VH-VL binders against q8wyp3r787to878. Designs and how they scored, part 2

Target 1, 92 residues: q8wyp3r787to878
Amino acid sequence: FQNYLRVAFQEVNSGCTGKTLLVRPYITTEDVCQICAEKFKVGDPEEYSLFLFVDETWQQLAEDTYPQKIKAELHSRPQPHIFHFVYKRIKN

## First folded at step 10 (VH-VL)

Design x05
Fold by OpenDDE, look of step 10:
Structure x05 (fold): chain C 92 residues (1-92), chain A 118 residues (1-118), chain B 108 residues (1-108)
Amino acid sequence: as target 1 above (92 residues)
Amino acid sequence: QVQLVQSGSELKKPGASVKVSCKASGYTFTKYAMNWVRQAPGQGLEWMGWINTNTGNPTYAQGFTGRFVFSLDTSVSTASLQISSLKAEDTAVYYCAREWSYYGMDVWGQGTTVTVSS
Amino acid sequence: SYVLTQPPSVSVAPGKTARITCGGNNIGWKSVYWYQQKPGQAPVLVIYYDSNRPSGIPERFSGSNSGNTATLTISGVEAGDEADYYCQVWDTSSWHYVFGGGTKLTVL
């Protein structure tokens, strides 16, 4: 695993901004969310989560999942699809 | 809507060749790789390899090199498996399955039975 | 080569919970997929990426993966759940998909 994870921050009416996080392979989604909350200066992190966007589908990642595992898996395909990790507000 | 339809059952003699087709519909064919999976009678699933439907580049699993050829006809959204120099041990059901990396092999053909008998 | 180990068979009474294990070295760091195959039919994906259900798969089906064992759990087992179940991973080292040997689930 590479020690970086690109995460886009999606905020209403402000578009998306991306940051590259330096993270270890075994970092959890929960940990990534904490990092995102700090880096994107989110005041209510409990309302946000990490999502995987792939092939125009959204997947909210459970807190105990491993984004780096997901990243490595998706990159290790002969015909990979473009995907994004997106830190955004949980839909009500 | 998303569907894979395979060609019908085949009965062949040893040494002959067979070509199994897998026609895709309901999605962009060239966007998803196509897997081939073999299942001998009473046996488990065995991955044969896959073909990149965009580049046409095949990847064969160990044990499926030489006599097995994956090919495409993108104009009709069809993947094909050709087996040459058929052997009795090639008797099996052959499946095509769409590769969606995150979502797995989420769409399967109905299978094609290939029987090799003298 | 990477190897996945499943019990050949699991039996469960209707309404009870079936657990089908899939063993593999450090399988927790692989994506595990589960397929259901009924006699004479093509396999059907029932779990993707360890614990996610495709549309149409009942909530009775769940998956977990950690350490060296992935588990498919079927709660409230019904007669219709009787089938062969296969776990699967992608082995990045060998560039192969690997299936488990399959587990026959019998509903007593």
Scores: ipSAE 0.735, ipTM 0.933, lowest interface PAE 0.7, mean pLDDT 95
Fold by OpenDDE, fold request of step 13:
Structure x05 (fold): chain C 92 residues (1-92), chain A 118 residues (1-118), chain B 108 residues (1-108)
Amino acid sequence: as target 1 above (92 residues)
Amino acid sequence: QVQLVQSGSELKKPGASVKVSCKASGYTFTKYAMNWVRQAPGQGLEWMGWINTNTGNPTYAQGFTGRFVFSLDTSVSTASLQISSLKAEDTAVYYCAREWSYYGMDVWGQGTTVTVSS
Amino acid sequence: SYVLTQPPSVSVAPGKTARITCGGNNIGWKSVYWYQQKPGQAPVLVIYYDSNRPSGIPERFSGSNSGNTATLTISGVEAGDEADYYCQVWDTSSWHYVFGGGTKLTVL
């Protein structure tokens, strides 16, 4: 797989506003979030996190996870579900 | 609720065939691949392979080619495992388990005991 | 083929913390799943993708994965936690699911 990561902003349906980021395999979710904060020009990055949306479920990714690992494995499943990485605000 | 219900215990002679069924309910059957896992008595879990429930294409793990056949009856949301030319070493509990991508094998059947004895 | 190594058994006193390891080459780059199997029962998923708990799994269960070792941690162990625990990964090279050999957790 290419070292890119498609990340939507705020919502899954923001495909048109999503950005493709260059993300190496060893880059953590924390680092990806920093990239997202810059790319999407958010003023309060501490309120945001990276989420995985898959099969109508949301999963907040821990900072020490690797989005590229997630992407690679999800594509390797026998019947891969469409999934999205979404940089969005954390709900309290 | 999501559930997998397997067929009952089987007692077979060597050389015979057995077909274990796994009926799914509570979800879209064809949306998730189905795994088969074997567990010999007192042994660990062993992945046998999976079947694509949409296309019907099976993938067999190493060691489970030839005598093992995965099949589907999508009309009744059922996956099946057929073992031919049964051997004593095929004696085990066989599980079906739903493949939920990121979430792993999240739902398992209750298991089917297959005993092969002369 | 990819191999997962688990200790065959772990013993822990009630209320204490049990740690079950799962060793594998560069397992930190794999997603690890953990299954609990009680005698006569089917396996139950207790951890998915390294450290996530399915609904219904108590917070006492946690997972970590880095380097060559994944760990299932059970804090405040209860008698009901006595079971066999299996780690699992997807091996992208061989296109196989791989289970560890299982660890029998005994609550003393």
Scores: ipSAE 0.838, ipTM 0.949, lowest interface PAE 0.6, mean pLDDT 95
Fold by ESMFold2, fold request of step 13:
Structure x05 (fold): chain C 92 residues (1-92), chain A 118 residues (1-118), chain B 108 residues (1-108)
Amino acid sequence: as target 1 above (92 residues)
Amino acid sequence: QVQLVQSGSELKKPGASVKVSCKASGYTFTKYAMNWVRQAPGQGLEWMGWINTNTGNPTYAQGFTGRFVFSLDTSVSTASLQISSLKAEDTAVYYCAREWSYYGMDVWGQGTTVTVSS
Amino acid sequence: SYVLTQPPSVSVAPGKTARITCGGNNIGWKSVYWYQQKPGQAPVLVIYYDSNRPSGIPERFSGSNSGNTATLTISGVEAGDEADYYCQVWDTSSWHYVFGGGTKLTVL
C-alpha cells in the first residue's frame, strides 16, 4: 500500500468521478491510461489521456512520463499547490 | 497581465544596505512562492532562495544565509530582498521570479542592478 | 550540491539544428527546465518538465532528458535565437534549485 494515485474521470455528460489506484512507483502515464480505460469502462480509449490540472491550467502528460515522479516533485515544492490527475478526452 | 516590476538600480558603498523590491500584479500574490536569482557581471544565474508568500517563511540557498533577507508586504503584493553590509562581490543583477508550480519560474522581474564600489 | 554541466558555447549556422546539453548524474530522473536569456534581458522559460513548451514558444524548440544528459534542441536556428541558455532542475533531496553554468548560442 505504498503508492496510490488518485485519478478523476471527466466526462462531458456524466460529471466527474474518481478512483484511487494502487500503482508501482515507476508506472508510466501510458499504463495509467490503460488502467483508467478499464476502470472507467471507456469504449474509445484512444480519445482519452491523462492530464495534470494545476494552477487553473491543464497539461496533457506524455505517455513516457511518470505520474508518481510528478506527484513527488510537486509535493516537495516550498509552496505546494493543489493538483489533480484527470483522465479525460483530448479534445480536437 | 501577470507582471513583476522591480525597483530601480542602486549605486552603493561597501558596508551600506540595499533593499530591492518586486511588486506583483495580475495574479493572487499569496498563492505562488517568490524566487530570488543573482547574476554577477559576465556570469550565470545563481539561485538565492525563495519565500513562501502565504506564510512568509524563507528558504535560503547555501552562501545566502546571513546578509540576505527576504521579506513580504502582502498588502501591496511586494516581495523584497535586503542585503546588508554590502561587499564589492554583491555587485550583480538581482531578479525576482514567480514559482508557477509545474511550469517553473514562468515570470521574471526586469532585474535590479546593484553596484557596490568606492 | 547537485551539479549541472553545460558547454560554454555552441555555434550553429542559420537554418541548422542547435543542440545544447546539460549533464548531471542521473539527470533523467529529474525534471529539467530551460531558460533563454538575451543580452540585457531577464530569462524566459522555453522548456518545462523536460520537453514541454510554454505558450508562445515555437515548436522548433524541443527538449529531451534521459540517462545523464538533458538536451535542448532548436531546429531551423534563426539569428533571433542567439542567447544564453540555462538548464535547471529542482533537486528534491536538497530542496534547492540548481542552474547549469549556461551556454552561449552563436548563429554564424
Scores: ipSAE 0.203, ipTM 0.791, lowest interface PAE 4.9, mean pLDDT 88
Fold by ESMFold2, fold request of step 13:
Structure x05 (fold): chain C 92 residues (1-92), chain A 118 residues (1-118), chain B 108 residues (1-108)
Amino acid sequence: as target 1 above (92 residues)
Amino acid sequence: QVQLVQSGSELKKPGASVKVSCKASGYTFTKYAMNWVRQAPGQGLEWMGWINTNTGNPTYAQGFTGRFVFSLDTSVSTASLQISSLKAEDTAVYYCAREWSYYGMDVWGQGTTVTVSS
Amino acid sequence: SYVLTQPPSVSVAPGKTARITCGGNNIGWKSVYWYQQKPGQAPVLVIYYDSNRPSGIPERFSGSNSGNTATLTISGVEAGDEADYYCQVWDTSSWHYVFGGGTKLTVL
């Protein structure tokens, strides 16, 4: 069974685009960032991180977290939540 | 400023009922579920369940599927806990706490002490 | 039902590091929250999703979670950190929040 993670890429000059990544359930945030750097063709990956945008707030995800775990837990909540995983520069 | 303000403490006799209210302000009440948490004297925190504030559908933790009823009045942004047929063992502080998705229970009411005594 | 186990108490000298553990089977695959409760007060969230601090929580507070143990670490402990600390998880299999029994932190 395929496992997917939707990630938006936010960049000043190219706007916001999204890709659906094919990933294993236990992928770390660090590994997602490496995949995003490759897929979005980022030349300076150390300046980017994966963020969670949830309930109109931003949270930078630590490298040793598991985005698929976060996704599954948020989907299990009994009341609707709007959230996105966003690969973007750490500094605005 | 997100705030939850609970009704005042209650002294009740066994067999009576009580209704604890929790009024929300500073956010859209119907966007986030409301948790109820019990703390008996000298004891730890005990999750009682939550209520979906948009639909009114409650979920009760194991052990709270009887005399405990969650309800809402969305016109005044208020969640309520009703406890019927009160027993001495229901003596506790009862908290409401907002369910803010990724952040969990980020804002708590001040607590309502219910004392059940002969 | 999923069970979280905490030591009843931890004592630490001022300025030292306190470590409060929360044990659970495969807790490393759950998201752990930590709450501080001072006497007569409502709990306050101090760590969410294993290692994140809410705004207003000092950087001295940190969390980790791997294997069967989650840990709340308080560096540079101050007398004002004396409180009960509760770990909590969301258990997706039962759709329940589960609290640990609490740990009383004493600053000697």
Scores: ipSAE 0.187, ipTM 0.791, lowest interface PAE 4.9, mean pLDDT 89
Fold by OpenDDE, fold request of step 13:
Structure x05 (fold): chain C 92 residues (1-92), chain A 118 residues (1-118), chain B 108 residues (1-108)
Amino acid sequence: as target 1 above (92 residues)
Amino acid sequence: QVQLVQSGSELKKPGASVKVSCKASGYTFTKYAMNWVRQAPGQGLEWMGWINTNTGNPTYAQGFTGRFVFSLDTSVSTASLQISSLKAEDTAVYYCAREWSYYGMDVWGQGTTVTVSS
Amino acid sequence: SYVLTQPPSVSVAPGKTARITCGGNNIGWKSVYWYQQKPGQAPVLVIYYDSNRPSGIPERFSGSNSGNTATLTISGVEAGDEADYYCQVWDTSSWHYVFGGGTKLTVL
């Protein structure tokens, strides 16, 4: 497992910015969201979540999942697809 | 509608060869790797390997090297499995299954029964 | 090579909850997939990446994975759930997909 995670911050009317975060393998999605909230200076983190974008699909990650596990797994799959971790608002 | 349609049942003698085809439809064939899975009668699923549908590069699981060959015909969105020097123990149902990365083997062919008998 | 261990069979009464386990060394750090196979049919993906359901799979199906055990849980079991269930992981070390031996679920 690598100790970094590239996360894109998607905000309405603000475009998309990306940061490389220090994320150890055992860090949960919940923890990553907290890191994102801090790094992207989000004031209402309860309205945000971490999403996996892969092959034109969106997957909201459960809080108890491990983004680094996901990343490692996806890179090791046959014929890997490009994917992105995206920190964005949860749709109502 | 994403679908994999395999060729029909085969009855072969020992030593013969067989080629099972798997035709894909409803999606971009070259975007997803294709898996092959064997299931002997009354037995479980056994992964045989996969083929990169973009490069044509096959990867064979242990025990499936030599007599087993994965190939492609991208012009007709078809993956094929060829088994040479058939043995009785090759009697099984063979499945192709699309590899959708994070989402697993989400689409399977209906299976092709290959029977090897004297 | 990596090995997945499933019980050969599980029996459950209709309406009850079935739990099918899949054992593997530190399987919690692998992605577990579950497939349902009814007699004479091809396998059907019912759980991907530990706990996610593909479209069309009833909410009665759920998955969990931690430590050395992954579990497929089927609540409110119906007669139509009678099938063989296989767990699967991708082993990055050997570059192999690995299936469990399968579990026959019988609805009493």
Scores: ipSAE 0.833, ipTM 0.949, lowest interface PAE 0.6, mean pLDDT 96

Design x05
Fold by ESMFold2, fold request of step 13:
Formats: C-alpha cells, structure tokens, sequence
Structure x05 (fold): chain C 92 residues (1-92), chain A 118 residues (1-118), chain B 108 residues (1-108)
C-alpha cells in the first residue's frame, strides 16, 4: 500500500514548499499535522490544519480522516483530478 | 452556475431506440466524467456507468454492456445515452450526474423518463 | 460485486432524530456518500466522504462511518425531510459506484 505522502506547506510570509513524508497507510490527519508541525517548525501548531486542494476547491480535513485513503480513492477515479495535501493556517 | 439539462421524456415501442441527451453548462465540461443512473418505476438508483469527457472512453456497469451506448459532443458540452432494441424493462427515469472526484455525484440532471410499451 | 444494505423505511416524529443505516462489509474503509430524493425529483447530494456537507445542506444533516455501518443522521426532522435516502460508495477494488437500495423516511 502507500508509504509516502507529499505535503505542501503554505505560509503567508514564505510561499509554498513541500516534503514527502514516510507514513503508514492508516495515519490520521491529526498525526500528519503533528509531523508537519515538527518538520515545518511552526510555533503555533494549533493554528494549522491539513487541507485537500482538489478541483479548484479547498477542504479542511477532519482530524480523524485518513489522507492515504483519500489519495488512493482519488487515484482510482475514472477521470483523474490533480489534488494536493496542504498544511496551512486555519482561516476561521 | 453548474447545470445539467436533459432532453424531454420519450414514449417508445419495443424494438425502437432512444437517445437521451444531457447538456452541461457553468463548468469545464471535459474536466469531469459523466455518470448515467437508471431508476425503474418504484425502484432504487442503479449506476449504469460513466464516460470520460476528455477522452470519450466509456465504462459500463455489469448488465449495461451491449444495448447501452454513452457518447459525447464536446463542441456543445453534451453527453448522450443511446438505448437500442428497447424492451419494456427499459422503462425508467434516466439521470446524468457529474462526477466530481472527492465530492461524488454533486450535480444531477432533471431526469428523462423513457416509457416502453406496446 | 460490493453490496450495500439499507432498511426499506424509517419513521420519525417531527423534531426528533432520524438515523438511516447503510451496511456493507468493511464499509468503514470506504468513503460514503448520501443522496436525498424527493418524489418526482432528481437526487441531491447531502453528505460526501462520510461526514461532510455540501454548501446549502443544513447542519442538522450529519454522517458517520465505522466498521460495517455508515449512518446518516437528521436531527430536528421536518416534514420537508420526507424523502428516499440512498447511500453510495466508490469501490476502489472494482472501480464501480455502488448504491444502497434506499430508505424511505416518513415524518409522522
């Protein structure tokens, strides 16, 4: 199954960068956020979340979701769509 | 404003054919697959398959190979379902529904009733 | 092929909570979508990916998915919620959509 998850970091001051995380298939969004807070060295991790950008829309992912499951499902669709996982500030 | 507008209802005899059209507006037609869904009178929803609107490649669910053909006219943002050799059991409402990846079938046409009777 | 099972009907008094179940083998490992269909109308998506609401769907609609059961919950049920409700999954192993048989919600 999938052992890797590409996550972009979006910060208002620094633009966008990315890291490929080595993860287990059943990692939760909450766990991904913890890894991202450490890897991207954010000082206020409670102000960040993992988002899915797909089809020109943003969706904040709930903490108990599974990014690898989402990735696998989106890749299996009949007409592939470009999508990104993005660690960024929660607006509201 | 994303919309799917289907052609009008049809009354047909067994052995005839019918073509149901589905015209899309308000979005990039070739970016999203189009599903076809059947609902016989008093019955549930039945997925018939979809067509890739960029390549024109259809995928048919089991039981819908043969007499059912999905097609496109991308110049007018239209998907079509043709049913040949109509049988009484083809009497149903036929829906088109946009495939929006993560969000599922987010926009549906109004449905086209096809009635097949002697 | 993958099978989804729904109760044929559910009756709930106005203002109470309706729970509509969708059973499937390991459905908790699939993403569940819910559609509302009122008589003579096209289906409308009310829940996507287990628990998310499309824009315009009231917050009293919610979804959950765990183990072998997904559930659509409608709190504060109104007469206008009378409809057939269908669960659906995208089955990644077969690359097919699968619908449940539908549940008629009656508000009495």
Amino acid sequence: as target 1 above (92 residues)
Amino acid sequence: QVQLVQSGSELKKPGASVKVSCKASGYTFTKYAMNWVRQAPGQGLEWMGWINTNTGNPTYAQGFTGRFVFSLDTSVSTASLQISSLKAEDTAVYYCAREWSYYGMDVWGQGTTVTVSS
Amino acid sequence: SYVLTQPPSVSVAPGKTARITCGGNNIGWKSVYWYQQKPGQAPVLVIYYDSNRPSGIPERFSGSNSGNTATLTISGVEAGDEADYYCQVWDTSSWHYVFGGGTKLTVL
Scores: ipSAE 0.275, ipTM 0.818, lowest interface PAE 4.0, mean pLDDT 89
Fold by ESMFold2, look of step 11:
Structure x05 (fold): chain C 92 residues (1-92), chain A 118 residues (1-118), chain B 108 residues (1-108)
Amino acid sequence: as target 1 above (92 residues)
Amino acid sequence: QVQLVQSGSELKKPGASVKVSCKASGYTFTKYAMNWVRQAPGQGLEWMGWINTNTGNPTYAQGFTGRFVFSLDTSVSTASLQISSLKAEDTAVYYCAREWSYYGMDVWGQGTTVTVSS
Amino acid sequence: SYVLTQPPSVSVAPGKTARITCGGNNIGWKSVYWYQQKPGQAPVLVIYYDSNRPSGIPERFSGSNSGNTATLTISGVEAGDEADYYCQVWDTSSWHYVFGGGTKLTVL
């Protein structure tokens, strides 16, 4: 069976939209960012990254991490928290 | 600031019971599960299980189903561990630790030493 | 049940680099957490999700995880780093946290 990863796209003062990506279990954060750059039509992809938003905190995900591993871990806990993967600008 | 403060050390005889309390402050108690971890003298850390602080539902590790009971008093942000029919092998330091799923056990209590001897 | 294997001890001279390993079958596909326990104190989380540091943990602490080995690396070791270090995973199959046996870091 195919796998899915929900990713929100956030721009400054433009609102937030989301897409469900078809992904393999071993997709890296770097690969997700490449897909997001194409799907959301960003012109400056080097200024964006994938973030995890959980429990009112943000964490930028390193390029060699695996979002599906993070998702599986977060869902497996008895008292899980709501989380989102968000493709957004890196603050320089 | 986030803190877990545990009850004081206990000296008990075999066959007695003990209750270790863990009072939380600085965060919403019912938002994070509470773990219990045992450390016998000179030994490593041993996970005993956790309790869902919103529902009160406990989960016990395989070796801790029986004499060990997790409970809550959410009105005072307190988790408790009760050990019945104490054995000498229950001599250990008992820790409570807050569960934050992404960050694991991010905040620990200071530990409660329970000594069981005749 | 899932087993994590750590060396019982590691000795490192001050200012050098300590590497503490945590072995497990396919541990590279699990998220690894590291805890520091100084004598007489409660454990403290120093690494979460393989390589991330909580606030207040110095950059000298780093982690990696691939294949069958996760590694905690402490560069520029100081006397204050002398402690027991435990690796840990959440095993989704058994609904257990699993701790390694611990590694005593001695600064000589």
Scores: ipSAE 0.298, ipTM 0.814, lowest interface PAE 3.7, mean pLDDT 88
Fold by OpenDDE, look of step 11:
Structure x05 (fold): chain C 92 residues (1-92), chain A 118 residues (1-118), chain B 108 residues (1-108)
Amino acid sequence: as target 1 above (92 residues)
Amino acid sequence: QVQLVQSGSELKKPGASVKVSCKASGYTFTKYAMNWVRQAPGQGLEWMGWINTNTGNPTYAQGFTGRFVFSLDTSVSTASLQISSLKAEDTAVYYCAREWSYYGMDVWGQGTTVTVSS
Amino acid sequence: SYVLTQPPSVSVAPGKTARITCGGNNIGWKSVYWYQQKPGQAPVLVIYYDSNRPSGIPERFSGSNSGNTATLTISGVEAGDEADYYCQVWDTSSWHYVFGGGTKLTVL
C-alpha cells in the first residue's frame, strides 16, 4: 500500500482542485473527509462526502469504508480503469 | 443494453475439441476484461481465468493450463474458450463474465453446456 | 490458496431475514462480491464491493464485511429468493478469483 491518496475537490463553478493526502492504509472515508474539509477549508463539511468516480459512474462512499482498500483493489484488477476520489457536496 | 451471448450446447466425445464463443454487445468490448467460469453438474462456480480484451493476454487459473485456451476476435467483439483433448470431467456449464473492476462480474453470458460422453 | 467458506444451506421462513456468511482469513480487507444463481440460470451479481447493490437489486439485499466474515443479508425473504448464493473475492497474492462453495437458501 502507498501512504498517499489523491483527492479532487469539486466546487460549484470553480472546477476541481486536487491534493495528495498522506494517509495510512486503514484510514476510513470519514477520516479522509475530515482531512479534506480542513485542507479545502470547507465550512459545512456535513454537506460533503467522498465519492469514487470510475468509468463515468459515481459512488458515494460510506463513512466506514477504506479508500486505500479501494485504491489497492482497483490497481490490482486485470484490466484497470482510471478512477478518482472526489470530495464534493452531497446532492439534495 | 449490455449483454453477453454464448454459443449453443455441445456434445462431444472424449479426445475431441470444443470452442465456446461469447459475443459482447452494448459496450466497448476491449475496455473490460473477460472472465471464464466453469460449473460442473451440481457443483459450485469455479474461476478458470481471464483474458485481457485490450492486449489479448490470457491468464489461466491453476488447473486450467494446457488444454484450455482463451482467445479474442475483437472485430466481432467475441471472446472464445477452446478445450482440447476433452475428458468426461470437462462436462459442465461454461460462463463468460465481464469484469467491471469495482463493480465485479456484473454481466454474465447465459452459459454453454458442454457434455463429454463416450 | 485463499479459501472462502460458506454454509451449505440456510433455511428461512417467508418474511423473515436470511443471513448467509462467507468466512475467509482477513476477508474484511478484501472486496467481497455476492452472486445469486437460480436453477438453470446464470449467476446474477447482487452485491459488489461488500455492501453495494447493482441497479435492479431490491433493497432487501444488503452486505457487510469485517474481520473474517462477510455476510449477505436478505430481509423480508420471498419465495423468489430461493437460490444458490456465492461469495467471491479477488486474491491479490495468487492472482485468482476465489468463489465460496455456495449456499442453498431454502424458503420454507
Scores: ipSAE 0.724, ipTM 0.931, lowest interface PAE 0.7, mean pLDDT 95

